# Ledger of designs, part 30: VH-VL binders against Acid phosphatase 1 (APS1)

Target 1, 240 residues: Acid phosphatase 1 (APS1), of Solanum lycopersicum (Tomato) (Lycopersicon esculentum) (p27061)
Amino acid sequence: TENLNSHVFPRPLIIEYPEKQLRDELKCTTWRFVVETNNLSPWKTIPEECADYVKEYMVGPGYKMEIDRVSDEAGEYAKSVDLGDDGRDVWIFDVDETLLSNLPYYSDHRYGLEVFDDVEFDKWVENGTAPALGSSLKLYQEVLKLGFKVFLLTGRSERHRSVTVENLMNAGFHDWHKLILRGSDDHGKTATTYKSERRNAMVEEGFRIVGNSGDQWSDLLGSSMSYRSFKLPNPMYYIL
Short names: E, the ipSAE of ESMFold2; O, the ipSAE of OpenDDE; V2, 0.75 times the mean of E and O plus 0.25 times the DockQ between their complexes.

## First folded at step 21 (VH-VL; framework fv_cixutumumab)

Design x6 (from v3 with light chain D94E; at its last look DockQ between E and O 0.79; V2 from the best seeds 0.00; counts 0 for: pae E 5.7 > 2)
Fold by OpenDDE, look of step 21:
Structure x6 (fold): chain C 240 residues (1-240), chain A 122 residues (1-122), chain B 108 residues (1-108)
Amino acid sequence: as target 1 above (240 residues)
Amino acid sequence: EVQLVQSGAEVKKPGSSVKVSCKASGGTFSRYAISWVRQAPGQGLEWMGGIIPWFGTANYAQKFQGRVTITADKSTSTAYMELSSLRSEDTAVYYCARVSGWDYGRYPFDYWGKGTTVTVSS
Amino acid sequence: SSELTQDPAVSVALGQTVRITCQGDSLKSYYAKWYQQKPGQAPILVIYGKNNRPSGIPDRFSGSSSGNTASLTITGAQAEDEADYYCNSKDSSENHVVFGGGTKLTVL
């Protein structure tokens, strides 16, 4: 399990007296925008006033539509790529909120309003019952069909390899080239650093990272960035 | 099997230009980069530059900037290297090589042409 | 400096092990690629990455790295291994490619 609270930098408290109070909905939509565009970081929990907004977004059509659109675009991109003859073209997927949805867990934990609980989340992970994100599964199958090698790069611990594999398979994901989880040597690293190092290793092995799908900017940014990256929405939590 | 077929030997006068071609066959073209490397008689390998046919963007070693032009034709899977203002020091075997990625420095040159001898003499 | 340095020449007895070393700052961050070149022939890739051999390259060839150095090791040198060996890596400062000066390997 990734540490969502690591290396949070304190922000100065800015007390603003707005001339006009904006509606909470507008405030929260704006908040989500800046969060998803990586203009607001880091953050620990969703704003209190946005609890209902995030919930409604995550369970409503908006979240689905955005995932669908991102996945569709990724699919079109994948189709447009002329793959090499050496089988070294790679598509990377994150797992949490990318291939598997933890929404059932977060529905019981106020969709990111609560401070992340490692113990409770681990229990959820250990159940191995996370459902697939449908559009991601479609994309996953598509890139495999096209001839990409799929790498799964997740912040989950190596201790959860078995249950993660089972969950992925039960959710319909198969035939990945490699599943990468955090080992003992990865403890203490930010997700950005951890995933960058793993991508670096892939590149040095001769793989070309053609596509990269993840719900966190830490999945996508850093070194050995993909030729094209696809950010899935996730306003519930932020991982450095 | 991937093959890089280069154009024939050239004899040029100082001040003239030479254009060497490198045609790739037996594999995809756009997914890879093409690098040009020369080797003067009895000397080591020297990277001149490269091109990513997918983007059409070329990079050049500083030493050759302004004097070398690298191009690629995706329709014919052919890369070209043109060197102008030739000098006697440009006498060398010029190799094209396929780079197994778009980062010239991080990916290996996995296939090489047989080389093109360019002789610059008065 | 992004320059790569190699010994100009090394010798190895038939059947023995030889290590050719490449040194440079770029090797702190990037793996070296190694190329073999025989007289009158184009170079061929023999090692890349941490220790990857292209198809057709004998398993007696291996690569290693330490600090600012990379090494090509031939375990059980054969007569046909007599050649020039070049390392290359990324010139991080200019995002270019840099080659070592080459090492002439003589098999005795």
Scores: ipSAE 0.722, ipTM 0.885, lowest interface PAE 0.8, mean pLDDT 93
Fold by ESMFold2, look of step 21:
Structure x6 (fold): chain C 240 residues (1-240), chain A 122 residues (1-122), chain B 108 residues (1-108)
Amino acid sequence: as target 1 above (240 residues)
Amino acid sequence: EVQLVQSGAEVKKPGSSVKVSCKASGGTFSRYAISWVRQAPGQGLEWMGGIIPWFGTANYAQKFQGRVTITADKSTSTAYMELSSLRSEDTAVYYCARVSGWDYGRYPFDYWGKGTTVTVSS
Amino acid sequence: SSELTQDPAVSVALGQTVRITCQGDSLKSYYAKWYQQKPGQAPILVIYGKNNRPSGIPDRFSGSSSGNTASLTITGAQAEDEADYYCNSKDSSENHVVFGGGTKLTVL
């Protein structure tokens, strides 16, 4: 008899959490919200009490659902754009945690609990094996098909150009119009300053920055901002 | 080719208003700002303001704030500039120009209308 | 306005080289755009960015900048180059735009 009732109106499932587990989960959900909305910056490591939360978010469906949703919204926007007639409408992509995932590296470095180690990270980059973020690859392909110029603007050093190109191509990215890396004159700049200066140069060359996809606020904020910006989640690290 | 076609010459009395139109053809309209620039007889170019049809946002030079209204109609690809409380010093040629982006000071004015002569006399 | 300063007039002999300058504090951060205007005609864009020429502008026109000064150079000046030349760029508030006062080029 209970089956008849359940076929029309599903019975809600109520799950009781232990109080400590619920409080820890709420603390970490709250922490991630304030981090991703740029209300807690700068920061160096994730809270120790949130280590399991961040791992489960990054390797489970949560991270994937969120990056997919951001890229889907960006795709809908890109399709709605009435492009100019001079081929100077640009979509900018960051690389790390935007097109390529460094999750394999971070899974060996406690998902953001360890202070960033640039020597070990550079060794990982030199392997050239970072996988694509699937929905970012889809957006990348759509933007090219729609007629945007695609510029890749990364904080990676020029000395890693060859391996970065190889990694991007093996991950499925082809036909970008520019790949911009930090040159020798860019060492020591904050990412915000570096990326702002490169966007300034684009605008002064006559390009219109229509869309910008990145995982860090430093990818999106500063001077010569895009018309629309799309912030991908990344609770593992913060770049100033 | 992009063309900007402006409305015809006007003769106006002091204290009245004038509305000049600028119809764009041969290119996209909504992604580019439209600027209005005037030139009094024997004088230089003076930016009055502009509009970005994509946003519907108008911006005005401080000198003209409160006297000028700039609008756009995306369905007809037409921008309008209305100048009120006309004075003799408003006698000028009024140009519309397409800006190749959405920042009037950073992007070039790549296409210009032929201008609309407005004469203000008693 | 005086925010971008141009000399009111410059002369050049036919076939010779001339520079027209535009000076202002905003030019330290933003490139000038250059426009040519002949009598009874609307302006046309001749130089933007560092040294970009729109299609149809002869290669005798070039642009350069240093400090707070932008320059338009015409090499091998021809009779049809006789015109008024204007620069524009960001105004002092950095929200809008301003034109220089214009330079009348006379080709002798």
Scores: ipSAE 0.168, ipTM 0.674, lowest interface PAE 5.7, mean pLDDT 89
ESMFold2 (binder alone), look of step 21: mean pLDDT 91; pTM 0.944

## First folded at step 22 (VH-VL; framework fv_cixutumumab)

Design y1 (from x3 with light chain S29K K90Q; at its last look DockQ between E and O 0.72; V2 from the best seeds 0.00; counts 0 for: pae E 3.4 > 2)
Fold by ESMFold2, look of step 22:
Structure y1 (fold): chain C 240 residues (1-240), chain A 122 residues (1-122), chain B 108 residues (1-108)
Amino acid sequence: as target 1 above (240 residues)
Amino acid sequence: EVQLVQSGAEVKKPGSSVKVSCKASGGKFSRYAISWVRQAPGQGLEWMGGIIPWFGTANYAQKFQGRVTITADKSTSTAYMELSSLRSEDTAVYYCARVSGWDYGRYPFDYWGKGTTVTVSS
Amino acid sequence: SSELTQDPAVSVALGQTVRITCQGDSLSKYYAKWYQQKPGQAPILVIYGKNNRPSGIPDRFSGSSSGNTASLTITGAQAEDEADYYCNSQDSSDNHVVFGGGTKLTVL
C-alpha cells in the first residue's frame, strides 16, 4: 500500500515506497536528455548508477522508437525538398551508430560503462559484421531514390576502407556517391574539426549539404553545416 | 536550358529610381540565390547584392546599402532590383545571375541574364 | 583582404599557352570562380572549384591555385578565347562577393 502521509512525518519505511526506484529512473532519463541535447561536459563513461537504464533503453523498444522517429522526420524533410537541377544536393550520413550498429560490441563492454578501448573496438570493426540500423537503411534508400547524392562521412580510418565497404554492402547499403574516411593528414584532429574540414571541401566543390544524419554532435556542428541536421540518439559514448 | 530574362533598357534622370526585373525559366527559381552585378562602361564587374527566394532573404554590398532593394516573387519566378537616388555614376549594364547555391560568395554564378542598360543622364 | 588583383591585360599567340592570375588573401581559403566575357555579351562561367569546367567549356581551360593566387590556364589558345576574364570569391570575414578587376586577353 502507498501511504502519502509518510511524506509529512518521520516514519519507518516498513511499507516500501517505489520512491528510490523512481528517483533513480528519473535521474537516468534526465541524464540521457542532457546527453542528447548537448548539455554535458565531455565524458568517457556512462554514470555507473545508470548502467541498467542504458542497457534497457538500448536493448528494449526505447532506442528503436527514438531512432525510428528521427529517421522518419528526416525522411519527411527529404521528401519536402525541391531538389536543384544539377545533381549537387547532398545528404551526409555518419556510419557508426548512424548506419551501422555497434551494439553487439557495446553489449560485451557494459553498454558504455567501460572506458573506450580503441584496440578492442578496432578488432570488432575488422570483423565487418555490424548490423544495419533498420530505419537508417530505410532513410538511406529513400534519399537515394529522391535524387540526393549520398556521402558517407566517418571517423573510421582509411586503413579500414575495405572492411567498412564490405560491412556496409552486406548490411544492405549500396550506391553511395562518396565514402570519406580519416586519412593520414587527419590524424590527431577532433571529430568536429575533421568533419568540418571535409564539409568545407564539399561546399568548395559546389555541393549543397541539404541533410546530415549523425549520432554525435561532432557529426553535425562546426563549419559548413547542413541546412537541416538530424541527431540520432546514442547514450553509450561521446565523441568530441 | 536555364534562362534569365531581364527587363528592357531604361533612361533615367538623376535622383530618380529604377527597378529591373529578372524572370527565370527552364530552372528551379526557389532553389538558387539570385545575384545582381553591374558593369559601368569600360569597367569591371561589381556585385550589388542578392536574394534567396526560398527564404525571402536579401543581402546587399556595403556600397549600395540604403539605396538598393532586392525582392523576389516566387509565383512569377521573378527577382527585382531597385536602385534609388540615381547618379550619373550609376550608368551601367545591370546583370542578374543565378548562384548555384545559397551562399553568394562560395558558389559560382552559373547562369547570367543578358543585362539591362540603365543610362542616367542630365 | 577583400580585394582580388588581376593584371589588366595579357597577350598570347594563337596555339600557345597563357595563364591569367587572380591574387587575394581570401584565395588561400576559398577557390576562385572564373568568368569569360566577350564584347557585348554577358559573362559565362568557365572554371569553379578546384578545376571544374561547366558543360560546354572546352578542355583547354583549366584552373589551379597555390597560396593566395588562383590561375586560369588556356592551352592552345584560339581566336574565340579573346575576351575579358574575371575571378570572384568570398571575402573571408563576411558574405561579400569580390570580383577581380578583370584581365583583357588578346589573342595575336
Scores: ipSAE 0.422, ipTM 0.755, lowest interface PAE 3.4, mean pLDDT 90
Fold by OpenDDE, look of step 22:
Structure y1 (fold): chain C 240 residues (1-240), chain A 122 residues (1-122), chain B 108 residues (1-108)
Amino acid sequence: as target 1 above (240 residues)
Amino acid sequence: EVQLVQSGAEVKKPGSSVKVSCKASGGKFSRYAISWVRQAPGQGLEWMGGIIPWFGTANYAQKFQGRVTITADKSTSTAYMELSSLRSEDTAVYYCARVSGWDYGRYPFDYWGKGTTVTVSS
Amino acid sequence: SSELTQDPAVSVALGQTVRITCQGDSLSKYYAKWYQQKPGQAPILVIYGKNNRPSGIPDRFSGSSSGNTASLTITGAQAEDEADYYCNSQDSSDNHVVFGGGTKLTVL
């Protein structure tokens, strides 16, 4: 074993630029990076100067490429797992901006620039016409084929169960083990708390949370965290 | 069908050591944990420790810390429990059990061996 | 261990309902697992989680919880249900395993 002499690499030269001289694109790229890495939280709306950036990202190739890459990695991980013989290995999916895209709604609401409107969003949800995220559908089918039990854990209200089910089925999603929505007892809880409690319940039932896919950190963090978690990008909104 | 086959009965002198084996079959050994539980005559169940073969990490109850060693061989799907400095109080039936997860406290012991009787007498 | 406490013995008439209770601080946070042990045999898992029965366990066995207590209920006790029953949960101090002292169930 050749003792690789620890060559002390010189520290890279850090060039500081005045923030006011930076282009809006760079500002917004940096902002997106910071929020996606959960270094900026919570936040209510996207920065006003980043409206065009977020729009272009969401409808452009960047968003798709990142979704594809995350899903591909998740798929490879799923394939690498030697599942148990008891059928208790679980993959969790969020719904909004994870399996179903609400981009049609947000395209009419400035991609997160506007303050969230519960009434208008509910109307959209009730239409049941949200399209599937293609890469997520592929991953969904792959994990089912591998033998995972799929749990859908969403922040949507129980009152929207039927329309959510219909939307998911129409979008190509089938054969989930359980769809979990917010009940009356979950009102007032943060998403992190709500989803943590639901994961805890799964563990107590004997399930092993092997994978977890979501667009919000509140989907992934808390108690009973997955063996591996996969964060899908979402620069339009942040759920605590 | 998952089965845990344990080694045969042991008779030991005080101060000696005993090593009990537990061979798993019919399942995926690496996806689960193995716990060791003993039961003295007429007494209750007592958790000694466990191992996660996938990681090779063992955990021990405080009472047995330093005196018990739990190991696993993934190639043979066999777990081992070695107890040293044996005392008359160590006379018991020793069980291996499969844990349906990697958290001994939160997951049930869903399959059990038939037990190994260890008798410590002078 | 004093972490989980059970009554040492209970009795039930044939066909009647009996509840075996386990008490401990850890049960306020975690569900109990229940094991049945007959003389000369290894323990068998009968209930885990909120109310889960492994395959092969009769539906007369059920689990419940309240506060810092967990209960195993046998609705319509059969002669073959005579056994020792142990509750089990996570230890609050070191996150390891703790067993109750066991309850001997006699079917009359």
Scores: ipSAE 0.643, ipTM 0.856, lowest interface PAE 0.9, mean pLDDT 93
ESMFold2 (binder alone), look of step 22: mean pLDDT 90; pTM 0.936

Design y2 (from x3 with heavy chain K28R W54Y; at its last look DockQ between E and O 0.43; V2 from the best seeds 0.00; counts 0 for: pae E 3.2 > 2)
Fold by ESMFold2, look of step 22:
Structure y2 (fold): chain C 240 residues (1-240), chain A 122 residues (1-122), chain B 108 residues (1-108)
Amino acid sequence: as target 1 above (240 residues)
Amino acid sequence: EVQLVQSGAEVKKPGSSVKVSCKASGGRFSRYAISWVRQAPGQGLEWMGGIIPYFGTANYAQKFQGRVTITADKSTSTAYMELSSLRSEDTAVYYCARVSGWDYGRYPFDYWGKGTTVTVSS
Amino acid sequence: SSELTQDPAVSVALGQTVRITCQGDSLSSYYAKWYQQKPGQAPILVIYGKNNRPSGIPDRFSGSSSGNTASLTITGAQAEDEADYYCNSKDSSDNHVVFGGGTKLTVL
């Protein structure tokens, strides 16, 4: 509230909410909507005017509520599936921002306002200390219990296999059927191409990709798409 | 234990139509595709088309476009193939087969009906 | 025949090894599926994927792929393996299904 220049006038006892602040918040909520609906061209950083919004979303209840809602829907779907008798019904999970949270890293790198630094991110990955996304761990355990084969399909490099396995196991993930990382033959591929080719290989081996959980549209789109896809929110970065 | 039970043999006149049924039991019907494959006497297997019952989507080989209609009744777990404008060359055994997924060309045909003999004669 | 080419006939002596081939451009992208058909019977799936056998298929049946060629190999052929063998795969031109012309295997 601003004080009026009113040496002789009383001030009203009302709370003012600046129209500019409301408009700025709507700008950023609408931006996040178009991000999550895959309506933007490839981008490298969040809009500077939305940096506070993204931080508040990620550290507040909004992000958690949304990942919980996506994982709950995926769990209900998984329970509705009548699995085949050949053990070839598959659920695919991405790793980063799907099973493991890199929020500790992004908290130190301005929540997506900094251009991605693959050298610094690799140092973070090499620590092997990313925490689990809790509702994703719950879903992971549920689909295993239901009888799905679980494939982990990540854009991480084969050179990070050991630390990725260690991190996943310490975070509570175990008993996956296969962990797939980028090999040397995947040099220069977009994530969409890389993940499509690995899904193609799964299908050609007779696996039915029934569910696919990922935070990027590149995890979900392309060839050999799952029967049902579940997009976890992530406004901090975009992967092509 | 998946089983596909087909309707019985048919003798038809040229120019008429035939409708063959394929009832699935012991497995999920709507999620897996059903293919129709025919085999003329002494000849190889020929894909005619198929359906994914969940979506109601039917697809046809080019050779049979306009003559074949493939449908499914989810309430009875039964697929149907109707071939119209019959010719003597349509004399064959007609098989239904379950596809082990929702893409006819990428997944194997893991269960087959015993076949339905259709004879087209004057 | 179809876009998938198979030799019409092949022979093998009892107990010997035989390869049945299936060739087509789509096989560089989509694995062949292999079916055995005995006289008067419906086909039975014997190999899919790179080298996957459904339950109940003897381990003398195996599959392989190289370039545009898929192969079904029977090691230690037995009299009961005498049958017609068909491959199928995705038709790359219209995304439907194509069968090979079939290979009659005779066990001598």
Scores: ipSAE 0.609, ipTM 0.839, lowest interface PAE 2.3, mean pLDDT 91
Fold by OpenDDE, look of step 22:
Structure y2 (fold): chain C 240 residues (1-240), chain A 122 residues (1-122), chain B 108 residues (1-108)
Amino acid sequence: as target 1 above (240 residues)
Amino acid sequence: EVQLVQSGAEVKKPGSSVKVSCKASGGRFSRYAISWVRQAPGQGLEWMGGIIPYFGTANYAQKFQGRVTITADKSTSTAYMELSSLRSEDTAVYYCARVSGWDYGRYPFDYWGKGTTVTVSS
Amino acid sequence: SSELTQDPAVSVALGQTVRITCQGDSLSSYYAKWYQQKPGQAPILVIYGKNNRPSGIPDRFSGSSSGNTASLTITGAQAEDEADYYCNSKDSSDNHVVFGGGTKLTVL
């Protein structure tokens, strides 16, 4: 039996390339990695040179594969948890770019290259036609079957409750325990603060936040963090 | 129905040790925490410490640090509290309670044992 | 370490309303839990969180909070409500548990 600790493994060779000679795709891949790992924050719009990269990523197999892998891992984790007998184990989902895809909107708005337009986005939301993210719907159904209480915690305004509910239902989402939207008292708060406060309230009500799925770090970080969090990719925009 | 069944009354001499057991039934032992709370005659409730059986990690109140040991056996769904160097002031009813979460301070004690009377006398 | 303070004793006439108050620094950050204890019995959880009652607890029991205080209110006190009531919360200093001294409620 060999002791692996007795072996000296060589470090990999690092080859340096001049920055000016790197292709835009590599630059943008690096950029995406940095923003998705929350090492670049905050940022307002995607880099101009990355417009095509982000588009190709979002509509191509890369985005889907990453969503699938994150959701699969979340599903395996959910199955591994021994739930309590009191019905207090909770899974939290964000809505935008987590359960519902706004890609149809962003396809008309250069995939995050443009400064966010609240008015135009509200019009889109009010249409109630956002499609489901397939892997998220699968995970959603799995955690319900396992006995988790599902909380939907979104940054959308309370004024959009009805259309959001309709959209979610039409997209195949049902039987959530609670849908939480921004009320008047939440105006001016960062997403991190807003969602932290809502999670704190859940904990005080006796719920255990076992899983949390979101496309923004502001969905996941702050107070009353989940036992495990799952960050879905979103290189189009960043919410503080 | 969740029940916590504690071991019987104990009479101990000063300087000795006592080990109280708390067997949980009707629930999933590993999903919750167990706290130990004592109550001296005519006095209030005093938190001693707790354990999260899932992790096997125990926490103790500063007052009892070094003198109390809390353990749990997941296979038997039983928690234990051992108090050493007993003194007359340790005469009390000792309760085990289930905590509905893994934060002793934020989650309520939703089920309680009936208590174990420990008497320390010379 | 943090401490919680309660009045040692209060009284209420049958059918009337009584409020038991708990005060402490930790209550500015965390909700209190309330336990009822009758002589010779183990404590029973009656209120937790903002205003949550466990199953089996009558709706005459309610909880509230303000600043560094938490209150248990019994609206329409019954004879069986005569007991000791304890508040507890998170110890902000030690990240452990702190109990109030308890309040003996007498129903007249």
Scores: ipSAE 0.748, ipTM 0.895, lowest interface PAE 0.8, mean pLDDT 94
ESMFold2 (binder alone), look of step 22: mean pLDDT 92; pTM 0.947
ESMFold2, look of step 23: ipSAE 0.463; ipTM 0.777
ESMFold2 (binder alone), look of step 23: mean pLDDT 91; pTM 0.945
OpenDDE, look of step 23: ipSAE 0.632; ipTM 0.848

